# VH-VL binders against Rusticyanin (rus): the designs that were tried, part 9

Target 1, 147 residues: Rusticyanin (rus), of Acidithiobacillus ferridurans (p0c918)
Amino acid sequence: TWKEATLPQVKAMLEKDTGKVSGDTVTYSGKTVHVVAAAVLPGFPFPSFEVHDKKNPTLEIPAGATVDVTFINTNKGFGHSFDITKKGPPYAVMPVIDPIVAGTGFSPVPKDGKFGYTDFTWHPTAGTYYYVCQIPGHAATGMFGKI
Key: E = the ipSAE of ESMFold2; O = the ipSAE of OpenDDE; V2 = 0.75 times the mean of E and O plus 0.25 times the DockQ between their complexes.

## First folded at step 6 (VH-VL; framework fv_fezakinumab)

Design m1 (from k1 with heavy chain Y101W; at its last look DockQ between E and O 0.59; V2 from the best seeds 0.00; counts 0 for: pae E 3.5 > 2)
Fold by ESMFold2, look of step 6:
Structure m1 (fold): chain C 147 residues (1-147), chain A 120 residues (1-120), chain B 111 residues (1-111)
Amino acid sequence: as target 1 above (147 residues)
Amino acid sequence: QVQLVQSGAEVKKPGASVKVSCKASGYTFTDYYMHWVRQAPGQGLEWVGWINPWSGGTYYAQKFRGRVTMTRDTSISTAYMELSRLRSDDTAVYYCARVDWGDYGLFDYWGRGTLVTVSS
Amino acid sequence: QAVLTQPPSVSGAPGQRVTISCTGSSSNIGAGYDVHWYQQLPGTAPKLLIYYNSNRPSGVPDRFSGSKSGTSASLAITGLQAEDEADYYCQSWDSSLEGWVFGGGTQLTVL
């Protein structure tokens, strides 16, 4: 289920990400971590995800951690999803990434200064995962990242 | 009315540093990223990087990493760009330009530019 | 040094149509990244002319249009007027440089 946020509320949510940036990687530690991802912020191109002002970063998350994910769609006029899979790139226009391990499904589009967001909780096991937007064409043009 | 007012022209010697300011008015300063773009005399445009004025987060073009620092002071709605170890080929007009949240690479308002001259 | 290649100059007579090409590669326009265009009059800052490939901001006449295909973009200007004499720049994202890039610029002369 999707909720709405104003821009000040979005900014507050972005500050709650618990990761630490090193190069193009965001590294998390501890038993409970909070990942805050956004669709397109003003620094990077469409289509992309952003975490801690990084475009499509690699996320390093401890196996067995409780991972609280917040996904915010700030991209005017477009819907997006944030879905986790073991299926890696490249992706077709209609990405085939089943089974989806965890994720959000498709967001509403932003309207009149309000942005859709949702949360989910995930308990990763060791291994490599990808976060992928399932909107047709987005993953094929680079809207994904590695975990 | 959106305005981006930049600091005045600078003349520097090679090896020095320069700090250019960009004061924003007519909008909420922390709602827009601030980008910096330069233009050498008689040449084209070159992107330098951006700052997120809310978080203070920055991102620099590869060419400038290690020599550029972008900062801001939210109490006076001002962004800064500092370029160190200046060389003669850093002579350029330096522009600030903004991008709205939810847009990407769309520079809808530009400052008038600050000429930085690096000469022996 | 420009990642996006534009002709250095183009010209046309008043009332005619000209196009300005912006040739990229698979790391920028060819990867699907959008193109913006800017007009720069002498001694002034650039002004947004076309965004997201083909949209015009308020106040830009409809004789300006943009398109994108494959690894290239094009700015078209119809009904040329003397006031259109300026430098024109395209802009996109480049994955290899991991940053925003501009074309080398095109000087338009109205004969």
Scores: ipSAE 0.317, ipTM 0.790, lowest interface PAE 3.5, mean pLDDT 88
Fold by OpenDDE, look of step 6:
Structure m1 (fold): chain C 147 residues (1-147), chain A 120 residues (1-120), chain B 111 residues (1-111)
Amino acid sequence: as target 1 above (147 residues)
Amino acid sequence: QVQLVQSGAEVKKPGASVKVSCKASGYTFTDYYMHWVRQAPGQGLEWVGWINPWSGGTYYAQKFRGRVTMTRDTSISTAYMELSRLRSDDTAVYYCARVDWGDYGLFDYWGRGTLVTVSS
Amino acid sequence: QAVLTQPPSVSGAPGQRVTISCTGSSSNIGAGYDVHWYQQLPGTAPKLLIYYNSNRPSGVPDRFSGSKSGTSASLAITGLQAEDEADYYCQSWDSSLEGWVFGGGTQLTVL
């Protein structure tokens, strides 16, 4: 289920991310964390996710935490998805991904100053996960990150 | 109307640093990315990098990494580009140009440019 | 030396049609990245002319058109006018350089 947001609202949502950036890693702590991911920023080519202005960063999240995820499509050219899976790279052009959390589906394309966004909650157990875009070719060409 | 007013011409010696400013008006400064592009005399355009004035995040061309620093002062809607360890081939007109959120690489408005001359 | 290749110069008489090519590779235009075009009048900053391959900003006459195919893009100018005399640059993203790249520029002379 997608909702629409204005740019000021998008900025407000981006500020809700509770992670701390170090290098190419965003580290989260506490029992409740908030991850805010967006599609490509101006200057970053698709396919890419962005968290704290970082391209496809590794997310370090405590096991057992309650993870509130907000995904925002800020790319005016394409729809995107944000799914969490245990399947690591490489990914096929037509990905066969069975997400453990299918959070978003395919986003609408931003239009008339409105950006699509969605929210979902995840409770990770210990292990390695990945966040990926299921748009054909996107994950295959790099639109994914490690958790 | 959108305006990007850049600082005046600079003359520097090799090894020095230069900091060019770009003051934005006529729009919300933090709603657009600010890119920098340079042009050597009689030559083509060369992309340097961008800054997100809202977050302060930056991304630089590989060629300039370690030598360029982009910053901003949101209180005065001004972006800065500092280039260090200058050499003669850094002589160029440096332009600031904005890019809208959601767009990539679309430079819709440009400053008038700042000439930076590097000579011994 | 530019990543995108443009002819150094083109010329035409008033009223004629001219085209400026922009040849890339599999790491930029051929990779599917869009192409933008800029016009730079003598002694001025570049101005956006064509965006996302074929779109014209407000104020740009329909005499200007852009296209993209394969690893190349093209700018066409019909009904050439004296004020069209300028340098024209194509732009795209290069995945190998991980940055924005420009063509070498084309100087258009109106005869």
Scores: ipSAE 0.653, ipTM 0.891, lowest interface PAE 0.9, mean pLDDT 93
ESMFold2 (binder alone), look of step 6: mean pLDDT 92; pTM 0.924

Design m2 (from k1 with heavy chain D103E, light chain D34E; at its last look DockQ between E and O 0.81; V2 from the best seeds 0.00; counts 0 for: pae E 4.8 > 2)
Fold by OpenDDE, look of step 6:
Formats: structure tokens, C-alpha cells, sequence
Structure m2 (fold): chain C 147 residues (1-147), chain A 120 residues (1-120), chain B 111 residues (1-111)
């Protein structure tokens, strides 16, 4: 379910990310991790995910960890989703992706200084995963990252 | 009203470094990204990079990586761009420009620019 | 040498219509990235003129319009006025360079 947040609240949520940035990779450690991803922020163009000011970074998460995911849509004019899948690129314009964990669904579009956000929990096993946006054309044009 | 006040003109020798400042007022400094764009005399615009004043995160154009450093002091709402190993073709007016959350690459307000002249 | 190609100059008489082209490639405009336009009056900093291909900020007259199609964008100015004399720049994102790019700029002269 989607909730609304003001910009100060968005910033507070962004601070909850427990990852450490190195290059194009965000590394998480410990039994419980918190991933906070946003749609397009002022630094990068549509369509992109951003984590720690990085565009579609690779997320290194320990197997067996409890992953609390927060997705925030800050992109005016467009909805987005954050879905985790084992399906890697390339993606079709109309992706057929079944999330391995409950998906976020399509976000509302930011309006009147309010940004939509949602949370879910994931327990990854060892392997390679991807986070993608299921809005038509978005993943096909690069809105995805590797886990 | 939104204002971006930049530091004064600089004259530097080749190989030196220059640090240009951009003080923001009239809005919350940390609610907007700060981009830098330069313009050589009589030439077009060239994007240098951006900083997130809130997090301190940066992203630079490939051309300037390893030579440019963007920083900020939130206590005085000021962004800085430092360019090192200067050469003659770095001579340009350097602009700071803000970009709002929810927008991308949309430079809605610009500083008046800082002329940096590199000459031997 | 700019990533986006603009004519170096255009001219028109007062009241006329002029257009400024911005030609990109499959790595920028053709990839679907949005185009912004800026106006730079002589001796001043650039000013946002058109955003997201065809939108006008508050204060920009409806004489200015923008469009995008394929790998190119266009800025149109109708009812040309003396104060329109300036340099105009298009802007987009380039996926190959992984950065924001500008056109070479077009100098508009009002005859």
C-alpha cells in the first residue's frame, strides 16, 4: 500500500538506508538491512532508480538477511514500481515479470509536495536478483539494477 | 526570491587549482541539487557535474572526473566547485544552477557566473 | 562539436516566425530523453525557456513553443520581437556520455 510523505520525511527515510557506497555498488551487511530506493532524483534522467545518489547501483546483500525495502517515487509526472525478480536483462517494453516477493505496484505521481512511498520485507536466498520497474518501457530503457 | 551568488573572477596559472563558490538564498539549500555548467568565451554550455547538498553525493561528467571536486557547506548554504590541474581551455564562465526534486536536468535558477581565466 | 547539433545562427524580422532545430541521436533525444531549452541574453546567464519538450515556465510568452520528434527537437518563436535577440541552447541527457549535454547554441538576430 502506498503512503504519502513530505520532502523532509523523504529525506528522513533516505537516511535509513544501511548500505555503504563504493563505486557503482552499495554493500549491505548484517542480519537486518534497510534498502531505500527512489525513482528519478534531480541528478539523473528518467527512467532511473537511485540509491545513495547512485544511478541503478548494484546492491550487495547478504544471503539470509532480512531486507526492509522502502521505495519512494520522487519523479513528477510518472508512476513507477519496484519489483524484485530473478529475471535479468534485457527487458521487453511490456515486461512479464512475476516478483519473487510482494511487489509495490504502481506508485502515484507526486503532487502538491507529497511523494508516494511504500515498504516491504524480503528474505533473499543466495543468488542473483534484479530490481526493476514494471511500467511499460521503463526497464527496457534502463530502469533496473542488479542484486 | 531565489538567488545564487557566486564568487568573483579568478586568474590562474596553468597547473593551478581554482575553487568557485555559490551561495544560495531565498530557498532551502538542501532541498535542491546544485549543478555546475561552464561556458568558454564565445562558446556554448558544457555541463560539469552536480552535488546533492543534503547528502554530499556528487556526480561528474566523464571529462572532468579526477580533476573536479564539488563540495558544500550547509551551514552557510554554499556550494563549491574546485577544478585542479588547470589549463588554458579551462578558461570559462562557471555557473551554478539548481535543480528541484522531482525534476531532472532542469536548471530553473542560475548564478551570474564566475569568470576563471587560465593564462601563463 | 557539441553532442546536440544546432544551427549557429538564425535571423528574422520583427513579427516573423523562426525555428531553431536541435538534432540529436539514438543515445540522447532518440533514446527518449526530454529536451529543455534555455535563452541567454547578451552578457547574462542562461534562463529556462522551455522544459520537457514543450512546456513554458511562468513568465515565458506563448510566442515560444517547443516540440520533439524522433532524434530531434525544435524551438519555434512567433511574432519575433527585438528582445528575442539572444543565444538559445537545447539540452538533453546522453546515455553514451552518461551526462547532460547541450547543443552548440544558436544566435538569433532580429533584423
Amino acid sequence: as target 1 above (147 residues)
Amino acid sequence: QVQLVQSGAEVKKPGASVKVSCKASGYTFTDYYMHWVRQAPGQGLEWVGWINPWSGGTYYAQKFRGRVTMTRDTSISTAYMELSRLRSDDTAVYYCARVDYGEYGLFDYWGRGTLVTVSS
Amino acid sequence: QAVLTQPPSVSGAPGQRVTISCTGSSSNIGAGYEVHWYQQLPGTAPKLLIYYNSNRPSGVPDRFSGSKSGTSASLAITGLQAEDEADYYCQSWDSSLEGWVFGGGTQLTVL
Scores: ipSAE 0.594, ipTM 0.888, lowest interface PAE 1.2, mean pLDDT 93
Fold by ESMFold2, look of step 6:
Structure m2 (fold): chain C 147 residues (1-147), chain A 120 residues (1-120), chain B 111 residues (1-111)
Amino acid sequence: as target 1 above (147 residues)
Amino acid sequence: QVQLVQSGAEVKKPGASVKVSCKASGYTFTDYYMHWVRQAPGQGLEWVGWINPWSGGTYYAQKFRGRVTMTRDTSISTAYMELSRLRSDDTAVYYCARVDYGEYGLFDYWGRGTLVTVSS
Amino acid sequence: QAVLTQPPSVSGAPGQRVTISCTGSSSNIGAGYEVHWYQQLPGTAPKLLIYYNSNRPSGVPDRFSGSKSGTSASLAITGLQAEDEADYYCQSWDSSLEGWVFGGGTQLTVL
């Protein structure tokens, strides 16, 4: 389920995100959208999600869209997940996030210049969702965002 | 092997702007975030902000927001930091320093620094 | 003034052990953020000495070691040598400033 990419391949994947940035929001349009998220933002101290070079942005996705998600773990030394839920913050250190509506499960850690990635497709109903990392402590310290 | 070559010393008057350059060689410029750190004479280190050379995205320390602009030119592997509305307390050596993609805050290589003197 | 507090100076004779403290708060080291250390030789740029609390880059002697506990970090230098005379800075993230912060620096004198 998890594939490997080199850094050039990761950069190419990041460019496939179809959103448009406005402030701390990434806005998507159309019936099919592609969200590309990574688990790192090297300018910051703790792993966060990066979408369109924004830290943990709010994602605005059309109701009823088909959402193709690519998640890449580029954070050296850590595993991460990208999981979608209706359960909002705050999160416990040991997050029991139930239900998970869609997601990746835990990634392999990066090694030797290779980064794990995976894809999934999600068909949201209207409403507010959150994307979270389920590694203990990560969501509690801010590794999440709103959809 | 890795080399960060910075522009020469500058003398400026209060209210002016300065643009410092940092030319990278010996590595893939877009694989490393470029940070800027300054050091006033006889004093400690102060972080200014970073630029992602691949995307052009930036993040500035609160103290410098509104006065600093970081840019880059990937065709010549060069990062820039421009500081406007200079004050005498902006007198410092300005360093560029890199962070590997996938690491955080780990400045593994530094330029030699650029002295900016603001006087008058 | 510095967010991370270091002693302004320490000294030791060749062969001795010295330690340099780095005291933070709940908004930085106490929040669990890692600590990096830099050595700055006179007239030169800083050089990475310790990263992620206790790791040494290639080429840094094993007589340098780092640790972190609670709101504080420590750099230890054993077998002190004349070439160790330098300024030493700790670094972490501060969540209230939303930025990287350094200690005020420690001038090490080898007697």
Scores: ipSAE 0.183, ipTM 0.747, lowest interface PAE 4.8, mean pLDDT 88
ESMFold2 (binder alone), look of step 6: mean pLDDT 91; pTM 0.918

Design m3 (from k1 with heavy chain S55K G105A; at its last look DockQ between E and O 0.43; V2 from the best seeds 0.00; counts 0 for: pae E 2.3 > 2)
Fold by ESMFold2, look of step 6:
Structure m3 (fold): chain C 147 residues (1-147), chain A 120 residues (1-120), chain B 111 residues (1-111)
Amino acid sequence: as target 1 above (147 residues)
Amino acid sequence: QVQLVQSGAEVKKPGASVKVSCKASGYTFTDYYMHWVRQAPGQGLEWVGWINPWKGGTYYAQKFRGRVTMTRDTSISTAYMELSRLRSDDTAVYYCARVDYGDYALFDYWGRGTLVTVSS
Amino acid sequence: QAVLTQPPSVSGAPGQRVTISCTGSSSNIGAGYDVHWYQQLPGTAPKLLIYYNSNRPSGVPDRFSGSKSGTSASLAITGLQAEDEADYYCQSWDSSLEGWVFGGGTQLTVL
């Protein structure tokens, strides 16, 4: 389920995010949207998500849209996950987040200049969701965002 | 063989601006963020900000917002930091430092520094 | 003042162990952000010594180690050698400043 990408391939995937940035919010429109999330890119602290060059942004997605998500783990030496839940913060250091609505599970650790990535499709209903990393300590430290 | 070659020392008066350059070689310039860190004489390190040379995006420490501008010229693999409205407490050595693409703020290669002196 | 507090100086004899502290707050180390350490030899640019609290880059001797607990971090140097005489800085992220922060630095003297 996890594929490998080189840095040029990661850069190409990051450009495919269809959102529009306003402040700390990335807004999506249309019937099909593409969300591209990375674990860590240079410049911001581990652990965080980056979507459309924003750290842990709020994502605004139309209810009923088809959401194609690409998640890329660019953090050397560490695994991460990108999992969607209705359970909001705060999160425990050892999170047991249930239910998970959609997501990736734990990524492979990047090695040899290659980064793991995967895709999934999600069909949200109206409501508030959160995207979280389930690696111990990460969500508690702020590795999450709102949808 | 990674190298970061910085421009020479500068002397400026209060209220002036300075632009420091950092020329990169030995790696793909657009694949790594460039940070700027300064060190006042006999004092500690202070982070100024970074530029993503791929897209030109920047992020500045709060203390320098409104006074610092970071740019790059990808055709010559060179990053720039410009600091305006200089004060005497801006006297420092200004370093450029590269961050490895897979990590945050791990400054694996540093320039030799550029001394900027601000005096009346 | 520096956001991360380090002792201004420490000293030790050759072969001994020294420890350099790095004290933060709930907005940085206490929020769970990792700590990195840099060594600055006299007249040179800093170089990476320890990353993600306890990892050593290739070429850094095993006698350098790091740890983090609560709002503080620590760099330990065992088997102290003359070439270890340098300035040492810790680094972390501060969520209130929304930026990278360094400790004030510690001057290590080998007696």
Scores: ipSAE 0.411, ipTM 0.763, lowest interface PAE 2.3, mean pLDDT 87
Fold by OpenDDE, look of step 6:
Structure m3 (fold): chain C 147 residues (1-147), chain A 120 residues (1-120), chain B 111 residues (1-111)
Amino acid sequence: as target 1 above (147 residues)
Amino acid sequence: QVQLVQSGAEVKKPGASVKVSCKASGYTFTDYYMHWVRQAPGQGLEWVGWINPWKGGTYYAQKFRGRVTMTRDTSISTAYMELSRLRSDDTAVYYCARVDYGDYALFDYWGRGTLVTVSS
Amino acid sequence: QAVLTQPPSVSGAPGQRVTISCTGSSSNIGAGYDVHWYQQLPGTAPKLLIYYNSNRPSGVPDRFSGSKSGTSASLAITGLQAEDEADYYCQSWDSSLEGWVFGGGTQLTVL
């Protein structure tokens, strides 16, 4: 379910990401990791995810880890989702994705200084995954990343 | 009240660099993006780029990439725009403008502008 | 030359209705990106006039209205007043340029 947060709370949540950035990759270590992703503003460019200050980065997560995911929609004007799937690109405008972890559903649009966010937990096995936005056209135009 | 106070007019020669400052007050500096927009004399508005004062991240218009650098000093709530390798067509009034977090280009408050004149 | 096309000038007598067009393309307004409008009085910085196509900030009279359709947007001013004499700019995001773009501006003269 979606919850609301103020900007200070959003900032605090963004800082909870436990990954380490190197280039376009965010590397996580340990048995428990915290991934915090946000929909970013147009011009970064849109549509995109921000994870630990990077746009659509590759996430390196240990197999068997407990992954706490926080997704925040910080993009006014558009809803977004954060879903994890085995399906890689390219994606159609109308994606037919059956997420292995249905994390968020479609987010509300930020309003009145409130930002929607949600949390879910994932336990990845070894393999390649992707995080995608299922809003029509978003993944097709680049709103996805590799895990 | 929200205020954006910009540095004074600059006169530069071609090839030089200019650094314009924009001091913010009346709000939390790091809660808003700071954009820069310029306007050549008698001409229209042209977007230069933005900086996120919180993290320091920047994004520049394609036209200015490699020549513009935006920075900030959070301790004094001041944003900076530096433009290098100046040429005559860089002569313009440069504005800093605040954009609310989550908005992509809603310039709700503007500085009064800084005239930068580039002439030999 | 500007990515968004505006008429360079419009004029009207006090009390009249004037419209300022902002013509874009499939890479900006036509792509569904919102349009904002700014008013720039002589010798001053621009001021937000209309945001997200048709919304007015507090302090902006309801004489000002905005609309968007297809690849174009329009600013309408009813009951034209002398103080409305200014330059008006539309603004949107362009996906091709990956940046914010402005119209060329329209100088409104009140006769």
Scores: ipSAE 0.419, ipTM 0.834, lowest interface PAE 1.4, mean pLDDT 93
ESMFold2 (binder alone), look of step 6: mean pLDDT 92; pTM 0.920

Design m4 (from k1 with heavy chain V99E, light chain Y52W; at its last look DockQ between E and O 0.71; V2 from the best seeds 0.00; counts 0 for: pae E 2.7 > 2)
Fold by OpenDDE, look of step 6:
Structure m4 (fold): chain C 147 residues (1-147), chain A 120 residues (1-120), chain B 111 residues (1-111)
Amino acid sequence: as target 1 above (147 residues)
Amino acid sequence: QVQLVQSGAEVKKPGASVKVSCKASGYTFTDYYMHWVRQAPGQGLEWVGWINPWSGGTYYAQKFRGRVTMTRDTSISTAYMELSRLRSDDTAVYYCAREDYGDYGLFDYWGRGTLVTVSS
Amino acid sequence: QAVLTQPPSVSGAPGQRVTISCTGSSSNIGAGYDVHWYQQLPGTAPKLLIYWNSNRPSGVPDRFSGSKSGTSASLAITGLQAEDEADYYCQSWDSSLEGWVFGGGTQLTVL
């Protein structure tokens, strides 16, 4: 379910990310982690995710952890989704991706200073995963990252 | 009203560094990204990079990576752009310009510019 | 040498219609990235004129309009006035350079 947040609330949510940035990688540790991703950081065009001001970073998450994911659409031009899958690139323009965990669905477009966001929990097993946007053409043109 | 007040003109020699400031007022400094754009005399606009005043995150144009550093002091709502290893073709008016969240390259307010002259 | 190509200059008489083209490529405008336009009066900083291809900020008269198609964008000015004499720049994102790019600028002279 999508909720609305003001900019101050968005900032507060972004601060909840428990990862540590190194290069193009965000590393998480512990039994409980919180990933906060936003659609397209200002200065980055779509399609892109941002975590800690990084464009589509690789997320290193411990297997067996409880992962709380917060996805925020900050793109005033488009809706986006945040889905986790084992399917790696390349992606078709019309992706047929069945998320391995609850999908976010398509976000509303920010309006009147309100940004759409949603939360879900994930329990990853060992392996490689990807986070992708299922809006047509977005993943195909680069809106995805590796987990 | 929104104001971006930039530091005064600079004259530097090749190889030196210059640090230009941009003080914001009339709005919440940390609610907007700050971009830097330069313009050589009689030439067009060239994007240098941006900083997120809230987080301190930065992103620079490929051309300036390794030579430009953008910082901010939130206590005084001031953004800084430092350019090192200056050369003559760095002579330009340097502008700071703000961007709202989600606008993607939409620079709605600009400083008046800071002339940086690089000459031997 | 600008990534986006603009005519160096255009001119028109008061009351006339002028257009300024902004020609990009498949790595910028053609990739679907939006175009913004700025007006720069002599001796001043650029001012936002058109955003997201065709939107006008408050204070910009409806004489100014923007459009985008394919790999190009266009700025149209109707009812040309003396105060419109300025430099105009288009802006977009280039995926190859991974950065914001501007056109070379167009000097508009009102005859």
Scores: ipSAE 0.539, ipTM 0.860, lowest interface PAE 1.1, mean pLDDT 93
Fold by ESMFold2, look of step 6:
Structure m4 (fold): chain C 147 residues (1-147), chain A 120 residues (1-120), chain B 111 residues (1-111)
Amino acid sequence: as target 1 above (147 residues)
Amino acid sequence: QVQLVQSGAEVKKPGASVKVSCKASGYTFTDYYMHWVRQAPGQGLEWVGWINPWSGGTYYAQKFRGRVTMTRDTSISTAYMELSRLRSDDTAVYYCAREDYGDYGLFDYWGRGTLVTVSS
Amino acid sequence: QAVLTQPPSVSGAPGQRVTISCTGSSSNIGAGYDVHWYQQLPGTAPKLLIYWNSNRPSGVPDRFSGSKSGTSASLAITGLQAEDEADYYCQSWDSSLEGWVFGGGTQLTVL
């Protein structure tokens, strides 16, 4: 279920990310965490994900945590998805990442100064996961990251 | 109307530091990332890095890491770029340029530039 | 040498068509990153001319067009006019440098 946000609302949502940055890693702690991911913030190329102003960072999340994810599409001209899988890179142009563990499906394209966003909750078990955009070509071009 | 007003020309000696300012008006300063791009006399453009004025987060081109610091003062809508350990090949016009959310590398407004001359 | 390679100069007579190339590599244009173009008139700051490979901002004449193919991009100017005399720069992202890069620039002379 996609909602719309104005730019002030997007900025407020981005500040809710509870992670701590170290290099190209965003580390989360506690039993409840909030991950705020964007499809293409300023300063970075299309296509990419950003979490805490880092391009495609590795996310370190405690196993068994309640993970509240907010995904915001700020990329004019494209829809994106933020989908979690155990299937690692490399990815084909048409990525094959089933099964999807949790995710958003395809976002609306930003329009009229508004940005689409959605939330979902995920309870990970221990292990390695990847967050991947399923728009054809995006993951193959590097629109993914590790969890 | 959107304006980016930069500080005046500077003359510095090798080994010194310079701090260039860029004052924004006509828009919400924290809604746009600010980039710095330089141009040596008679040469092309070279990207230096950016600052997110909302968070204060920065990202620098590899060539300038360790020598450049970007800051801002949101109370006066001003971004700064400081370059240290200056060399003669740092002589250039330094531009600030803004980027909107969703424009990914699209610099829609530029300052008029600040000439920094590094000489003995 | 610049990461994106442009011819140092091109020239054309009024009314003619000129093309400015921007040659990259697999780490930038060839990786699928978009190309933007800037026009810099003498003594002025650069101005956005073409974005996302082929789009024109408001106020840029239809005489300017852009395209991208493989590892290269191209700016075409038709109906060349005296006021088109300027320097032109392409821009993209480079994954090896992890940053924005510009071409070396092309000086357009209107004969």
Scores: ipSAE 0.415, ipTM 0.805, lowest interface PAE 2.7, mean pLDDT 89
ESMFold2 (binder alone), look of step 6: mean pLDDT 93; pTM 0.946

